# VHH binders against N-acetyl-D-glucosamine kinase (nagk): the designs that were tried, part 25

Target 1, 319 residues: N-acetyl-D-glucosamine kinase (nagk), of Dictyostelium discoideum (Social amoeba) (q54pm7)
Amino acid sequence: MSKEIFIGIDGGGTKTSTVAVDSNGQELARHTSPCSNYHSVGEDLAKAAINEGIKYVIRKVKETITDDDNKEVTVGSICLGMSGVDREKDKLLVKSWVTELLGESINYSIHNDAIVALSSGTQGKLFGVVIICGTGCISLGFNREGVSGRSGGWGPLLGDYGSGYQIGYDILRHVLKAKDQVGPKTSLTQVLLEKLQLTKEEDLISWAYDPKTQSWQKFAQLSPLAFEQAQLGDEISNLILVDAANALYDLINSVIKKLGLDKEEKFPLVYTGGNIERKGILSDLLSKKIMENYPNAEILNTTCDPSMGAALLALNSKK
Below, E stands for the ipSAE of ESMFold2; O stands for the ipSAE of OpenDDE; V2 stands for 0.75 times the mean of E and O plus 0.25 times the DockQ between their complexes.

## First folded at step 10 (VHH)

Design E6 (from D5 with S100T N102T V104P; framework vhh_ozoralizumab_d1; at its last look DockQ between E and O 0.50; V2 from the best seeds 0.00; counts 0 for: pae E 9.5 > 2, unsure alone 63.9 < 65)
Fold by OpenDDE, look of step 10:
Structure E6 (fold): chain B 319 residues (1-319), chain A 125 residues (1-125)
Amino acid sequence: as target 1 above (319 residues)
Amino acid sequence: EVQLVESGGGLVQPGGSLRLSCAASGFTFSSYDMYWVRQAPGKGLEWVSEISGSGSSTEYPKSVKGRFTISRDNAKNTLYLQMNSLRPEDTAVYYCARDTYTYPWGSYESTFDYRGQGTLVTVSS
C-alpha cells in the first residue's frame, strides 16, 4: 500500500522549510534548504532548493515504511507558501518546477507566504486576517467566499508603519528631538548610545547614513530598546509603541473592511512576527484596540511554523 | 467588452523565427501589465513573458530568456512576442493575457483575468 503524504513548503527569503505530514496532519519529515525566492537567487537555485526539500521528505518517509516489498509514497497534495509570489507569473513558474518533479497531475497550491502565515494560526483554514510584524509589516485576509485582501507590505521606505523598522526609526527620531530640546527627554538616549557604542547623539548621523551598513534591519534591530524602556516607564517609548499599535490596527482594519469580516459572527486574527507573536506591550496595545472595535475578532497566535501551515493547507485541500 | 486576439502563429522549422501579435480592446491597455503564456500538448499553462503597462520593464523565464522578446505599442493597443531560435519544445498554443493589477492602483494578489483564444505555434522539421 502506498503511503499518502501531504507536503508544505515555506519558501522564505533566507531559507526554505519543507514538511511532510500524513493524513492525520502528523509530521513525518522535515527539511531545511536554501533560499527559494527566485527574485533573489535566480530560477535555478530556487528550483533546486524546492526540489531538495521535496525529495528529502519523500525519501525520509520511504525509509520509515516497514514493508520492504512496497515502499511507495504518494504525494496527495503540495502547498507552497513563497515569499515574493504575488503575481500569477510567479505561481506559474513555481508550478512548472513542482510538476516537473511530481508530474502534471499533482494537486498543488501556491500562495504568498503571508497566506501560509494565516494558515499556521488557523490550522489550515483560509479565513480571517493575519498581521505580520517583523522588520516590515503586512496584513492579509480571506473571507468565506475565498476573496483575499491585503494592506501594507509596501516596504520600510514606502510604509511599513508599525514595523520593527518604524519603531527603530522612531527611536532615533525621538532621541535626536530630545537632543535638540524640541522633544522631551527619554531614557532611550542612553541605552541607544550604549547599544551602538557611541558617546554622543551627533554620532548617530554617521551611524544612520553609513553607506557600508545600510539596511532596513539595521533600524529594526533597535526596536527592542523601545520595548525595554517602555516597561521601565519611559513615556517616549510608550508613545512609540502606541503609534506602532495604531498603525498595525489601521492595516488590519483596512483588511477587515475590504473583506466585510466585521459582519461575521467570529473571525480569526492571527498575530505573527517577532514584534507581536508573543505577549508584549505592542501586542497588548494592539489587542486592546482590536477588541474595542472588533469584538468578534479572535486573536490567535501561530501554533505551528509556516511550512506546517502550508502542509495543513495541502491536507485540507483533499478533504 | 475586454478582448484579446492573438495572431501570427504557424509552422516553423527549428531555429526559425516568428512574431506574434495580440490586439487588445475594451480597456485602457497601458494601465495593465501584459503577459504571454503558452500551453503545450499534455502540459499546463506556462508563463512565457511579462511586460509592464508602460513597457519599461520586461521579464522572462529561463526557458525563453535570450530567445523571446516581448514588446508593446500602447498607441496601437498591441502586444508583441518576437520568438527567435525556436525549438520543438516551444510548440504550443500561445495566449495573450491581462493581469488584474492596474497602475497605479492594484492588488498584490493578481491573476490573469482575460486571455485570448490563442494562436498555435508549431516548431517541427
Scores: ipSAE 0.768, ipTM 0.941, lowest interface PAE 0.6, mean pLDDT 92
Fold by ESMFold2, look of step 10:
Structure E6 (fold): chain B 319 residues (1-319), chain A 125 residues (1-125)
Amino acid sequence: as target 1 above (319 residues)
Amino acid sequence: EVQLVESGGGLVQPGGSLRLSCAASGFTFSSYDMYWVRQAPGKGLEWVSEISGSGSSTEYPKSVKGRFTISRDNAKNTLYLQMNSLRPEDTAVYYCARDTYTYPWGSYESTFDYRGQGTLVTVSS
């Protein structure tokens, strides 16, 4: 007799989290391995990171079997939520790696990370809407018929309004508008220069365009300044957060309309990502606008990490 | 009406070669990135190659890189797959497909649009 497990993987941009659960959804093992975005690290390293996690959790579950009858561990289903899985070819490629390890007969689900973020707030249900607001932003949803919809996710050059990147970018722009006397003075100027250890606004050019330090995260890390200064009464910081809330609302509203969720008696709306996951000015502004337009939305935070969300989705697909 | 018609499959010995063709019609062929995908008996689809609309860039998974070459002739609306050093595990029905849409985060929607019956490649002694 074999012990059946269900595996969830969250393949983020910097690391890979793998979780195994039993048929009741109870965690049996977990592992962290390196980044598995194959656009970033290449196919061989991404495959190795994914398979490392799978092999580890299977081995750890096997070590907990106390029956000397040589019981086996079998995988009933596996769900992967992967950053860098943008196209069907990406899904097929990742599936081929895991199929090589686990065989053809198990149930595989390969999704982008937005889908497992939804499941982290819904205990493994693919119904409702998720809004992710971190360095970038995206909204995704499913109706009761399993039809999906999305809005946003175009990246910082073409979109991501409402994201941490955009908030950080808006801080820089408004500070420079104040310097040019094109826009109002803002308390953001002083706190920005202090955070970046710069003397004057002109130094922002060399900081912002330095090719040795380019990352979208370096701009997104500025976003707490807007939250802090808005709480102290800075009008520009409040404007930045109002604009971000409106942009996030537009993404959510598009998905709700596409899927007909406005006609449901109730639907979950999961907030995730560092700028909206906990109560604060941005999430309050967004929630007020959502509730004014969609009183049938049930605003939720995640109840587990994304790898557990993926594991629960794997479990529910088999039950 | 969009049509994609695959041909060139057959029986070949391990280590042998085959050249597949895909005749395209009903759309502006040069405007679309194109793919080859395959499905072994009783298994799921596997991506095996991609070529840009102009033909200027190609991409392959590790399983076939160095053995398979995708190409296109935009004047003849034809896509090709040259398969060398064939192995028994390459046995499959091969389909050509066109790209429809790709999001930066958008892996929830299919980007493959394939409509043909495929062409069977059997690699056996």
Scores: ipSAE 0.006, ipTM 0.510, lowest interface PAE 9.3, mean pLDDT 86
ESMFold2 (binder alone), look of step 10: mean pLDDT 80; pTM 0.801
ESMFold2, look of step 12: ipSAE 0.006; ipTM 0.488
ESMFold2 (binder alone), look of step 12: mean pLDDT 78; pTM 0.775
OpenDDE, look of step 12: ipSAE 0.746; ipTM 0.931

## First folded at step 12 (VHH; framework vhh_ozoralizumab_d1)

Design G1 (at its last look DockQ between E and O 0.75; V2 from the best seeds 0.00; counts 0 for: pae E 9.9 > 2)
Fold by OpenDDE, fold request of step 17:
Structure G1 (fold): chain B 319 residues (1-319), chain A 123 residues (1-123)
Amino acid sequence: as target 1 above (319 residues)
Amino acid sequence: EVQLVESGGGLVQPGGSLRLSCAASGFTFSSYDMYWVRQAPGKGLEWVSEISGSGSSTEYPKSVKGRFTISRDNAKNTLYLQMNSLRPEDTAVYYCARDTYTPWGYESTFDYRGQGTLVTVSS
């Protein structure tokens, strides 16, 4: 008897993770291959990375089959969460790679990696809302009818409110307000200067506007200072995080309303990203607000990596 | 009503050339990135070419790169695909498609696609 497997792929910006699971959702094999973002590495290398992962997990599963006479593996379905797959053309391109390898009849789904992030919290169900909060922030969701919605993702300049970038940026603003005596004193001043190896607040100008080191990540990297100082009782830090939580709530709220999830008996809300996955003040603030307004929301953290999330999506597509 | 109407398909010999046209109506043509896609018998939809709204940027998959050229005339609301060095594997129904993509959007789709025009490459 042919062993049926389901494959999930997380095509990240730097690496590609491939997982094979059985009909029960148990992991059978895993592989890491190079970047599969064809915008970054080109079509050939991206294709090769995807193929490598698929071939590897199939081979590994075959090796575990004890029946020497029938070591056949059948791919029941495959789901790919890919970075840089923002357009239909990207999906079609990736599809062409998959069908070339696995045949035209293969059951497949291709999604942006953000969608797979939702799945990683819902165990392979495309239902509910995900809030992604890292350097940037975005909220995405699906209702039971398969309709998708989004809020945020406008970038740092136009509105990644509640993001690591925003938090870092707010730290700088509040520190300088304190310097000008137009805002209250904050413990952020000392720790910020220490972190950046600066001696005075005026030096923050050169740091912030340095064209050679200009990046959104530069600001986002400061975000931990707000968390740390908030825990120590700094009022300004707490304010920054409250503002962030409110902003994140607004994004989530928008998605919930667009999709009509407020009418559901229950719906999952998945937290993902470095700023919100960590049990902390921001997560708590957000959760409190969510629970007050949407008691039917089930707040979840990711329980598996995105590749596994994708695999579970693949599995559930057959059920 | 948004309409896309493809034309120019036909029978051509290997190594031959063909030019497809797509007449667009019912929307601001220049505001949208446009695409050619194709479907060969027994196969799924394949991306063939992309052109930006202004026509300043084009992109191709490796399968057609160097052989196909996408262009557009925004004044005429027309999309073109010049196909050179045609191969039997290029045999397919070719479709013009509009994409819903915006820089701030996730997962765009081809929300409109024409009826297609058949291109047959055979000796």
Scores: ipSAE 0.777, ipTM 0.950, lowest interface PAE 0.6, mean pLDDT 92
Fold by ESMFold2, look of step 12:
Structure G1 (fold): chain B 319 residues (1-319), chain A 123 residues (1-123)
Amino acid sequence: as target 1 above (319 residues)
Amino acid sequence: EVQLVESGGGLVQPGGSLRLSCAASGFTFSSYDMYWVRQAPGKGLEWVSEISGSGSSTEYPKSVKGRFTISRDNAKNTLYLQMNSLRPEDTAVYYCARDTYTPWGYESTFDYRGQGTLVTVSS
């Protein structure tokens, strides 16, 4: 008489969506709670947002049970796709919060939100390719047999081509090449100096080496300038974005080949990260190259319902 | 061969202290971020602390922050965990771990090689 449910959570950058489904994948309850990225809001608020959603959907399912002498609800499995969860330590931390609430005996699956987004286009299967392009970039993928693959993500020192860091770095390099008369003039010079509140190119040394601001995010914050100036017709900005698109394509291409996804009738390809998840010059350039070489790729935006995808992943992971 | 050997566990009263050690060999210790992880009876693994390869950066979950201190001595290839103000819920087997090699730790996994060291906090 107890009702078994399966819970999916999508903890995006601004809010947390929680969905409960039954054994047939039918949605039973849904809740929206605040942001649960613990790097942004801290442990207490992130934990509270996650647990609020779980408690809510369990309560709502209990309220719909018509057998008044047995209103028991059990959780068979739970899948969380969380912004800010990348490393094993992040996964273990979040798992510890939900096991405190739900106990150790259920099946837990915890991933970055980008990974869970694949399940939105596959009815709860972890299948296809993700390209993550923000400050850094990496491509990840899964085939139908559950084999995973990756490419890129080597960081600034070893090369993170296609990333926001690299785009920002390339802006600086081209501005200095123009100053040295080694490369062409670019509208990036003026907008870069304005953004950084500098008066001349030589001041970039003091900015770049300021010991108070040493991070690769410092350079990645410049990447919007390339998008803006390319839209206005700057040839160097367009070159930077073409090079970034080619680098992202190479990462995706490697994962597709490693996993044999070129042989599928179709497979999802998810764009995520601030440089490509919205329509723009970079995502358009990348999508054109992808479709020319892989017409069987189905390019997906992260605006799908990842919480339902996560719930179906949870259902499918129950053996 | 990578080896991580934990020691220093034992029985303590609530409010007590212990210092754990992890002797590392078979790899360039200073190149790896290092971790302490624990497993309480009947529970899954829980992340307890992180220290960067140079030792310049540390991080803790709220459950132990302010009570536990991770440190390392790269000249001796040794990782430490100073545990103060111990509570019954800190009872667990403690393991040290290194990252699997991944750029910037993205999608990293832990590499465990030791049997761990048991810490029991009870009166």
Scores: ipSAE 0.257, ipTM 0.734, lowest interface PAE 4.7, mean pLDDT 87
ESMFold2 (binder alone), look of step 12: mean pLDDT 79; pTM 0.791
OpenDDE, look of step 12: ipSAE 0.715; ipTM 0.923
ESMFold2, look of step 13: ipSAE 0.056; ipTM 0.635
ESMFold2 (binder alone), look of step 13: mean pLDDT 79; pTM 0.786
OpenDDE, look of step 13: ipSAE 0.730; ipTM 0.928
ESMFold2, fold request of step 17: ipSAE 0.146, 0.218, 0.011; ipTM 0.675, 0.717, 0.554
ESMFold2 (binder alone), fold request of step 17: mean pLDDT 80, 80, 80; pTM 0.801, 0.798, 0.804
OpenDDE, fold request of step 17: ipSAE 0.761, 0.763; ipTM 0.943, 0.945
ESMFold2, look of step 18: ipSAE 0.006; ipTM 0.512
ESMFold2 (binder alone), look of step 18: mean pLDDT 80; pTM 0.797
OpenDDE, look of step 18: ipSAE 0.728; ipTM 0.927

Design G2 (at its last look DockQ between E and O 0.03; V2 from the best seeds 0.00; counts 0 for: pae E 13.2 > 2, placed apart)
Fold by ESMFold2, look of step 12:
Parts: structure tokens; sequence; C-alpha cells
Structure G2 (fold): chain B 319 residues (1-319), chain A 124 residues (1-124)
């Protein structure tokens, strides 16, 4: 008698995680292999990393079958959420690698890694909205008809409002406005200068514009200061987080409207990313605005890692 | 053109030390998070360290934490990996890599490496 499994793969920026589950969603095996972004490591290494994980989990499941007369493992479906897979050509290339290993007859789904973030909060359902708020931010969603929508994710040059980058930028802006006496004093001034090992606000020009240190992550690393100082009562830090919450709401609102999710009895809304995945001032402000406007939203955090989310999506696509 | 050139590999005994260098050119080095990755003979790539663009934060997998130290000199556009207490399982070709974005605003960054790598052999 064959054992049917469902495989999920999360090909993040630096490593590849592979998980196999049974028909009840119970984890059977797991493996970590190297990075599989083929733009970064090339096709041969990316293919090898993906296939290493698949081969490992199949072997581990076979080893747990106690009926020596029938040790066959059947893959019912596989879902890959991969960084660097954004265009249809990327999906077809990756599919060709796994089809070479697993054959043509199984159910394949291959997505950008952002899609499996939604499934990690919905236990494998591609329905509802995810808001990702880390260095950058983006909202993505699906309705029951399988129509997708997105908002945000245009990057720092074009605007990434609500992101850690933008919060960091807003800290700098308000500190300088206080220096110019255009805006009120803030406790952010002292903690910012201390964090950056600077003596005065004028030094921020050289720090921010240094061509040798230009990265949006440089600005995003400042965002914890706003959370910390808002908790200590700083009004400007609270304003920054209110503005971020409003921006995140606008992204979510756009996706809800595009997909008609306001008409559902309820729909999941998954929070992920370092600035909102844990309960805190920003997530509380956002949740308040969401519940005031969409009482049918069910706000969730991720309940499993992205590879498990992909495995559950694979399981649910078969059902 | 973006170039990453690794050097400093060689043969060392178990318990020994080695320092790898990566010369970067063709991009604003300090603006990118950088990585060391390695490929053991017959195996896929393994991540071994990460450092932020400013150098203010670092991260390591359990297999090397406490033994390896990543650092950077942004004035010289150079990334380093100090490897101490080396073990035979550290034998690999080591590559440096920069963090990249596939699309603007993507939450999930990718990394890019283009060097030939530098071979580290740990044997007694």
Amino acid sequence: as target 1 above (319 residues)
Amino acid sequence: EVQLVESGGGLVQPGGSLRLSCAASGFTFSSYDMYWVRQAPGKGLEWVSEISGSGSSTEYPKSVKGRFTISRDNAKNTLYLQMNSLRPEDTAVYYCARDTYTYPGSYWSTFDYRGQGTLVTVSS
C-alpha cells in the first residue's frame, strides 16, 4: 500500500526548507538545503538544492513505513514558494527541474515566496489577505474565485509607506524638523544620535547620503527606535507609528476592495514581518483601524514556518 | 560590472585557522548586505554567515557559530571571513555573495554571487 505525501518548499533568500506532510497535515519529514534562487546561485546549484530536499523527505518517509511488502511513497502534490520566481519563465524553469525528478502526473504549484506567507497564517488556504511589514512592505490577497490582488511593494525610491524603511526615514525627518524648529522636540533625537554614534543632527547629512553606505536597510534598522520611544511616551514616535498604521491600512484596504472581500462573511488577514508579526503599538493601531472598517476580517499571525505553509497549500490544492 | 573575487583559501589542519577575503567592485559595497556561502564536494550551497551593509549586525548558522566571524571594511570594499577551530566538515569552496532584490519592495531578498570561490581543505 502506497503512502501519499504532500511537499512544501520555501526557497528563501539564503536557504531552502522542504517539508513533507500526510493527508492530515502532520509533518513527516523536513530538510534544509542551500539557497535555491537561481539568479543568485545558477540553475545547476538551485536545481540541486531543491531536489536534495525532495529526495531527503521522500527517503525519510519511506524509512518510516513498517510494511516491508509495500514501501512506496506517492507525491500527491508539491508547492514551491521561491525567492527569484516572479515571472512565468521562472515558474516554468523550476517546474522543469522538479518534473524531471517527480514526473508529469503530480500536481505542481510554483509561486513567489510571498504567496506562502499568506498560507502560513491560513493553514494552507490561498484565501484572504497578507500584509508583510519588514524592511519593505506589501499586501497580497486572494478571493474564493482565485483572483489575486496586490498593493505596495514599489521600493524606497517610489514609496514604501508603512515599511521599516519609511519608519526609519520618518525618524530622520522628524529629528531634523525639530532641529530646524519646524516641528516639536522629540526623544528620538538623542537615541538616534547615540545609535549612530553621531554628535549632532548635521552629521545625519553625511551619514544618510554617504554613497558607500547607500542601502534602504540602513534606514530600516532605525525603526525600533520609534517603537521604543513611543512606549516611553514620545508623541512624535507615536505619530510616526500612526502614520505607518494608516499606510498599511491603505494597502490592505486596496486589496480588500479589489477582491470584494468586504462582501465575505469573514476572511483571514495575516500579519507577518518583523514590525507587525508580534503584538505591539503598530499592530495594535493597525488592528484597531481594520476592525473599525472590516469587522469581518479575522486578524491572524503565522502559525507555522513558510515551508509548512507551502506543504499545507499543496495538501489543500489536492483536496 | 559587478565582481566578487574570493581569496585566502588553502590547506589547514583540524583546529587551525584561516582568513578569507572577498574583493568587491562594480557596485556600492556598503549599501548591500553580504554573505559567505560554501559548497562542500558533491553537495549544494550552504549559508555560513551574513553581515549588514553597515557591518552593525551579523548572523551565523549553528554549524559555524562561535567559530567563524564575518566582517567588512567598507573603505576597502572588502568582505572577510575569519575561520577558527576548523573541522574536516568545513572543507568546501567558499563564495561571497551580495544581497539583491528581485523586484522593488519585495519582502524576500535574494543574493548574487559571481566569483570562482576559494577552496578550503581541512585535513589531517
Scores: ipSAE 0.000, ipTM 0.171, lowest interface PAE 13.2, mean pLDDT 84
Fold by OpenDDE, look of step 12:
Structure G2 (fold): chain B 319 residues (1-319), chain A 124 residues (1-124)
Amino acid sequence: as target 1 above (319 residues)
Amino acid sequence: EVQLVESGGGLVQPGGSLRLSCAASGFTFSSYDMYWVRQAPGKGLEWVSEISGSGSSTEYPKSVKGRFTISRDNAKNTLYLQMNSLRPEDTAVYYCARDTYTYPGSYWSTFDYRGQGTLVTVSS
């Protein structure tokens, strides 16, 4: 008898994770392969990375079959969550790779990695809202009719409000406002200078505008300072986080309204990203606001990695 | 009403050339990224080429890169696909498609309109 498996792939910017699960959603095999973003590494390498993962997990599953006479594995479905797959052309390209390997009849789905993030919290169901809050932030969701909605994700410069970048940026602004005596004093000043190994606020200019170290991550990395100082009672830090929480709420609220999820008895709201995955002041602030306005929201954290989330989507597609 | 009408398909020998056209109407042609896609018998839809609204940028999959050239005349509301060095595996119905992509950074674009297609057969 052929063993049926379902495959999930998380194609990230740096690596690709592939997981195979059985009909019960139990993990059978996992593999990590190189980057599969063809914008970054080209079509050949991206394709190879995807193929490597698929072949590996199939092989591993075959090895576990005890019947020496019939070691056949059938792929029931495959779901790919891919970074950089934002357009139809990208999906078609990735599809071509998958069908070349697994045949034209393969059941498949290809999504942006953010969609897979939702699945990771909902156990393979595309229903509800996800808020992703890391360096940047974005909210997206699905209603029961399969309609999708999105809010945010404009990038740090244009509007990643509530993101790590924004928090870091606000830290700098408030520290300099304090220096100018335009804003109140904050404990962020000392800890920021210490973290950056600077001696005076004026040096922040050179740090911030250094062309050699220019990145959005640079600013996002400062965000922990706000969390720490807020816990110590710094008012400015608290303000920064309150503003962030409000911004995140606005994104979520927009998606909820667009999709009409406010009319549902219950809908999942998945938190993901380094700033809100763990219980913390920002998460708490956001949750409070959510609960006040949407008591029908079920706030969830991710329970599996994105590749597993994708695998579960694949599994559910046949149910 | 948005309309896309493909033409120029036909029978050609391997190594031959063909030029497809797509006449667009019912929308501001220059405001949209346009695509050629194809569907071979028994296969799914395949992306063939992309051109930006202004025509300033083009992109191709490896399968047709160096052989196919997409272009557009915004004054004539017409999309073109020059196909050179045709191969039997290029046999397909070719479609022009409009992308819903409207601004940089937008996600989840799709082809909201596609023509009836034109058949290209490459055979000896």
Scores: ipSAE 0.705, ipTM 0.916, lowest interface PAE 0.7, mean pLDDT 92
ESMFold2 (binder alone), look of step 12: mean pLDDT 79; pTM 0.792

Design G3 (from E6 with S57E; at its last look DockQ between E and O 0.51; V2 from the best seeds 0.00; counts 0 for: pae E 10.9 > 2)
Fold by ESMFold2, look of step 12:
Structure G3 (fold): chain B 319 residues (1-319), chain A 125 residues (1-125)
Amino acid sequence: as target 1 above (319 residues)
Amino acid sequence: EVQLVESGGGLVQPGGSLRLSCAASGFTFSSYDMYWVRQAPGKGLEWVSEISGSGSETEYPKSVKGRFTISRDNAKNTLYLQMNSLRPEDTAVYYCARDTYTYPWGSYESTFDYRGQGTLVTVSS
């Protein structure tokens, strides 16, 4: 006589989102609490933020039960998508907090944000491929047997081809090649200098190597210039985006082949991340190459937020 | 074949000390970050210490910081845990584990890569 729920948590960089769903995947309650990254806010505050969300959604569901004799709520499973929690010790620590609240007898899982992104495009299925393309990029996938595969995600120092970082870096490279008369002139030169409030190409040295502002996001923020100038007909900008699309295709192709997804009747391919989640030059180039080689791929975008993706994964892991 | 063999557990009074050892084989020990984890009866695993492959960096959760010290001897392929100021709440089976290799984007597994049979620590009068 209890109502069973399934909980998903997205522990993002600034906020924690918690969602409860029923056995049909219908959202029953949602809560936003403070940041739960314990490296940023410490163990006590992170634990409190996670447990606040869990307690809230359980209470909210309990209050919506109209049968006064049956007000019990049970948690069938819980899935936490922790974008900042990569280390096994971090995962165990967070699991211990939730176990203290909910007990040892329920199903727990902690997943990388890329895995919950796949779930957000597949209605809670760990099947198919996701490609994330923002500041950095990575491709991940699962076959029907639960075997996983990945490609990319090695970071900017080792190479993150296809990412916004790499696109931004390639803008700088081609502007300097044009300055050195090693490569063709490009409209990127003027718009780059204007964006950075610089007078001449030589000023890029001081900007690029400024120790006070080093981050790969600094370079990734330049990537919109390539999209804008390619749309206006700049050949170098188009080349940069074609190279990025080919790199993203190579990551996806590797995961498809590792998992044997080319043999499926069809499989989902989820696009996410700011550079490809909307239709545009990069996503169109990538999609064209995917369809030429894998007509059995179903290209999807995420249809819900990561906390709902985690909740659906929790639901489906119970079944 | 990866092997991790814990030893050194036993019965100790509150406030006492105990030193655990873990013999490692079947892999290049110095290349892996290593952990001590524990499991109290009826509870899940709890991380209690981490040490880098070189031994130069160590980390502890709030629950044991200042009381436990992890160390390693890479020449002998042995991991250690010095446990001081023991409390009844430290009663558990203690396991050593090696870290799953983590890419910059993170690990896809929610558990550690191997642990031994564990060694029981009981803190009681």
Scores: ipSAE 0.000, ipTM 0.430, lowest interface PAE 10.9, mean pLDDT 84
Fold by OpenDDE, look of step 12:
Structure G3 (fold): chain B 319 residues (1-319), chain A 125 residues (1-125)
Amino acid sequence: as target 1 above (319 residues)
Amino acid sequence: EVQLVESGGGLVQPGGSLRLSCAASGFTFSSYDMYWVRQAPGKGLEWVSEISGSGSETEYPKSVKGRFTISRDNAKNTLYLQMNSLRPEDTAVYYCARDTYTYPWGSYESTFDYRGQGTLVTVSS
């Protein structure tokens, strides 16, 4: 008898994770391969990374079959969550790789990584809303009719409101406002300077505009300072986080309204990203606002990694 | 009504060249990224080329890169695909497709919302 498996792939910017599950959703094998973003590494390397993962998990599953005479594995479905796969052309390209390996008749789905993030919280169901809050921020969702909606994700410069970047940026602004005596004093000043190994606020200019260290991440990395100082009673830090929470709410609210989820008896709202995936001030602020306005929202955290989320999508596609 | 009409397909020998055209109507042509896709017998759709609304940016998969050239004339609402060094594996129905992405506003996930009836390209000795 052939063992049927379902494969999930998370193609991140730095690595690719592949998981195989059985018909019950039980993990059978896992593999990590190199980056599969063909914009970054080219088609050949991206394809190789995906193939490596698929071949590996199939092989591993075969090894577990006790029937030496019939070690056959059948891929029932495969789902790929890929970073940066936002265009149909990208999906078609990735599809070509998968079909080349597994045949033209393979059941497959290719999604943006944000969709897979939703699945990771809903156990493979594309229904509800996800808010992703890391360096950047984006909210996506699906209604029961399969209609999707999104809000945010415009990048740090244009619209990552409530993100780590925004929080970091606000820290700098408030510290400098304090320096100018335009804003109130904040405990962020001292801890920021210490963290960056600076001696005076004026040095923040050189730090912020340093051509050698141009990155949005460097701002996002400051975000923990707001959390820490807020806990210590810093009013400015608290304000920064309140603003962030409100911004995140607005994104979520937009998606809920677009999809009509406010009319549902219940819908899942998945938190993911470094700023809200764990219980904290920002998460609590956001949750409070959500519960006040949408009592039918079920706030959830991710229960599995994105590759597993993808695998569960693959599995559910056959049900 | 949005319409895409492909033309220029035919029989060509390996190593030969062919130029496809796609006439677009019913929308602001220059506001959309346009694509060529193809479908070989027994296979699914394959992306062949992309061109931005302005025509300033083009992209190709490795399978056709260096051999195919996509271009557009926005004044004529026409998309082109110059195919050189044709191979038997290039045999397919070629389609012109419009992306849902519109300038200046982008979407995270776009699709081909319109596609023509296609034109058959056969590469055979």
Scores: ipSAE 0.750, ipTM 0.931, lowest interface PAE 0.6, mean pLDDT 91
ESMFold2 (binder alone), look of step 12: mean pLDDT 79; pTM 0.792

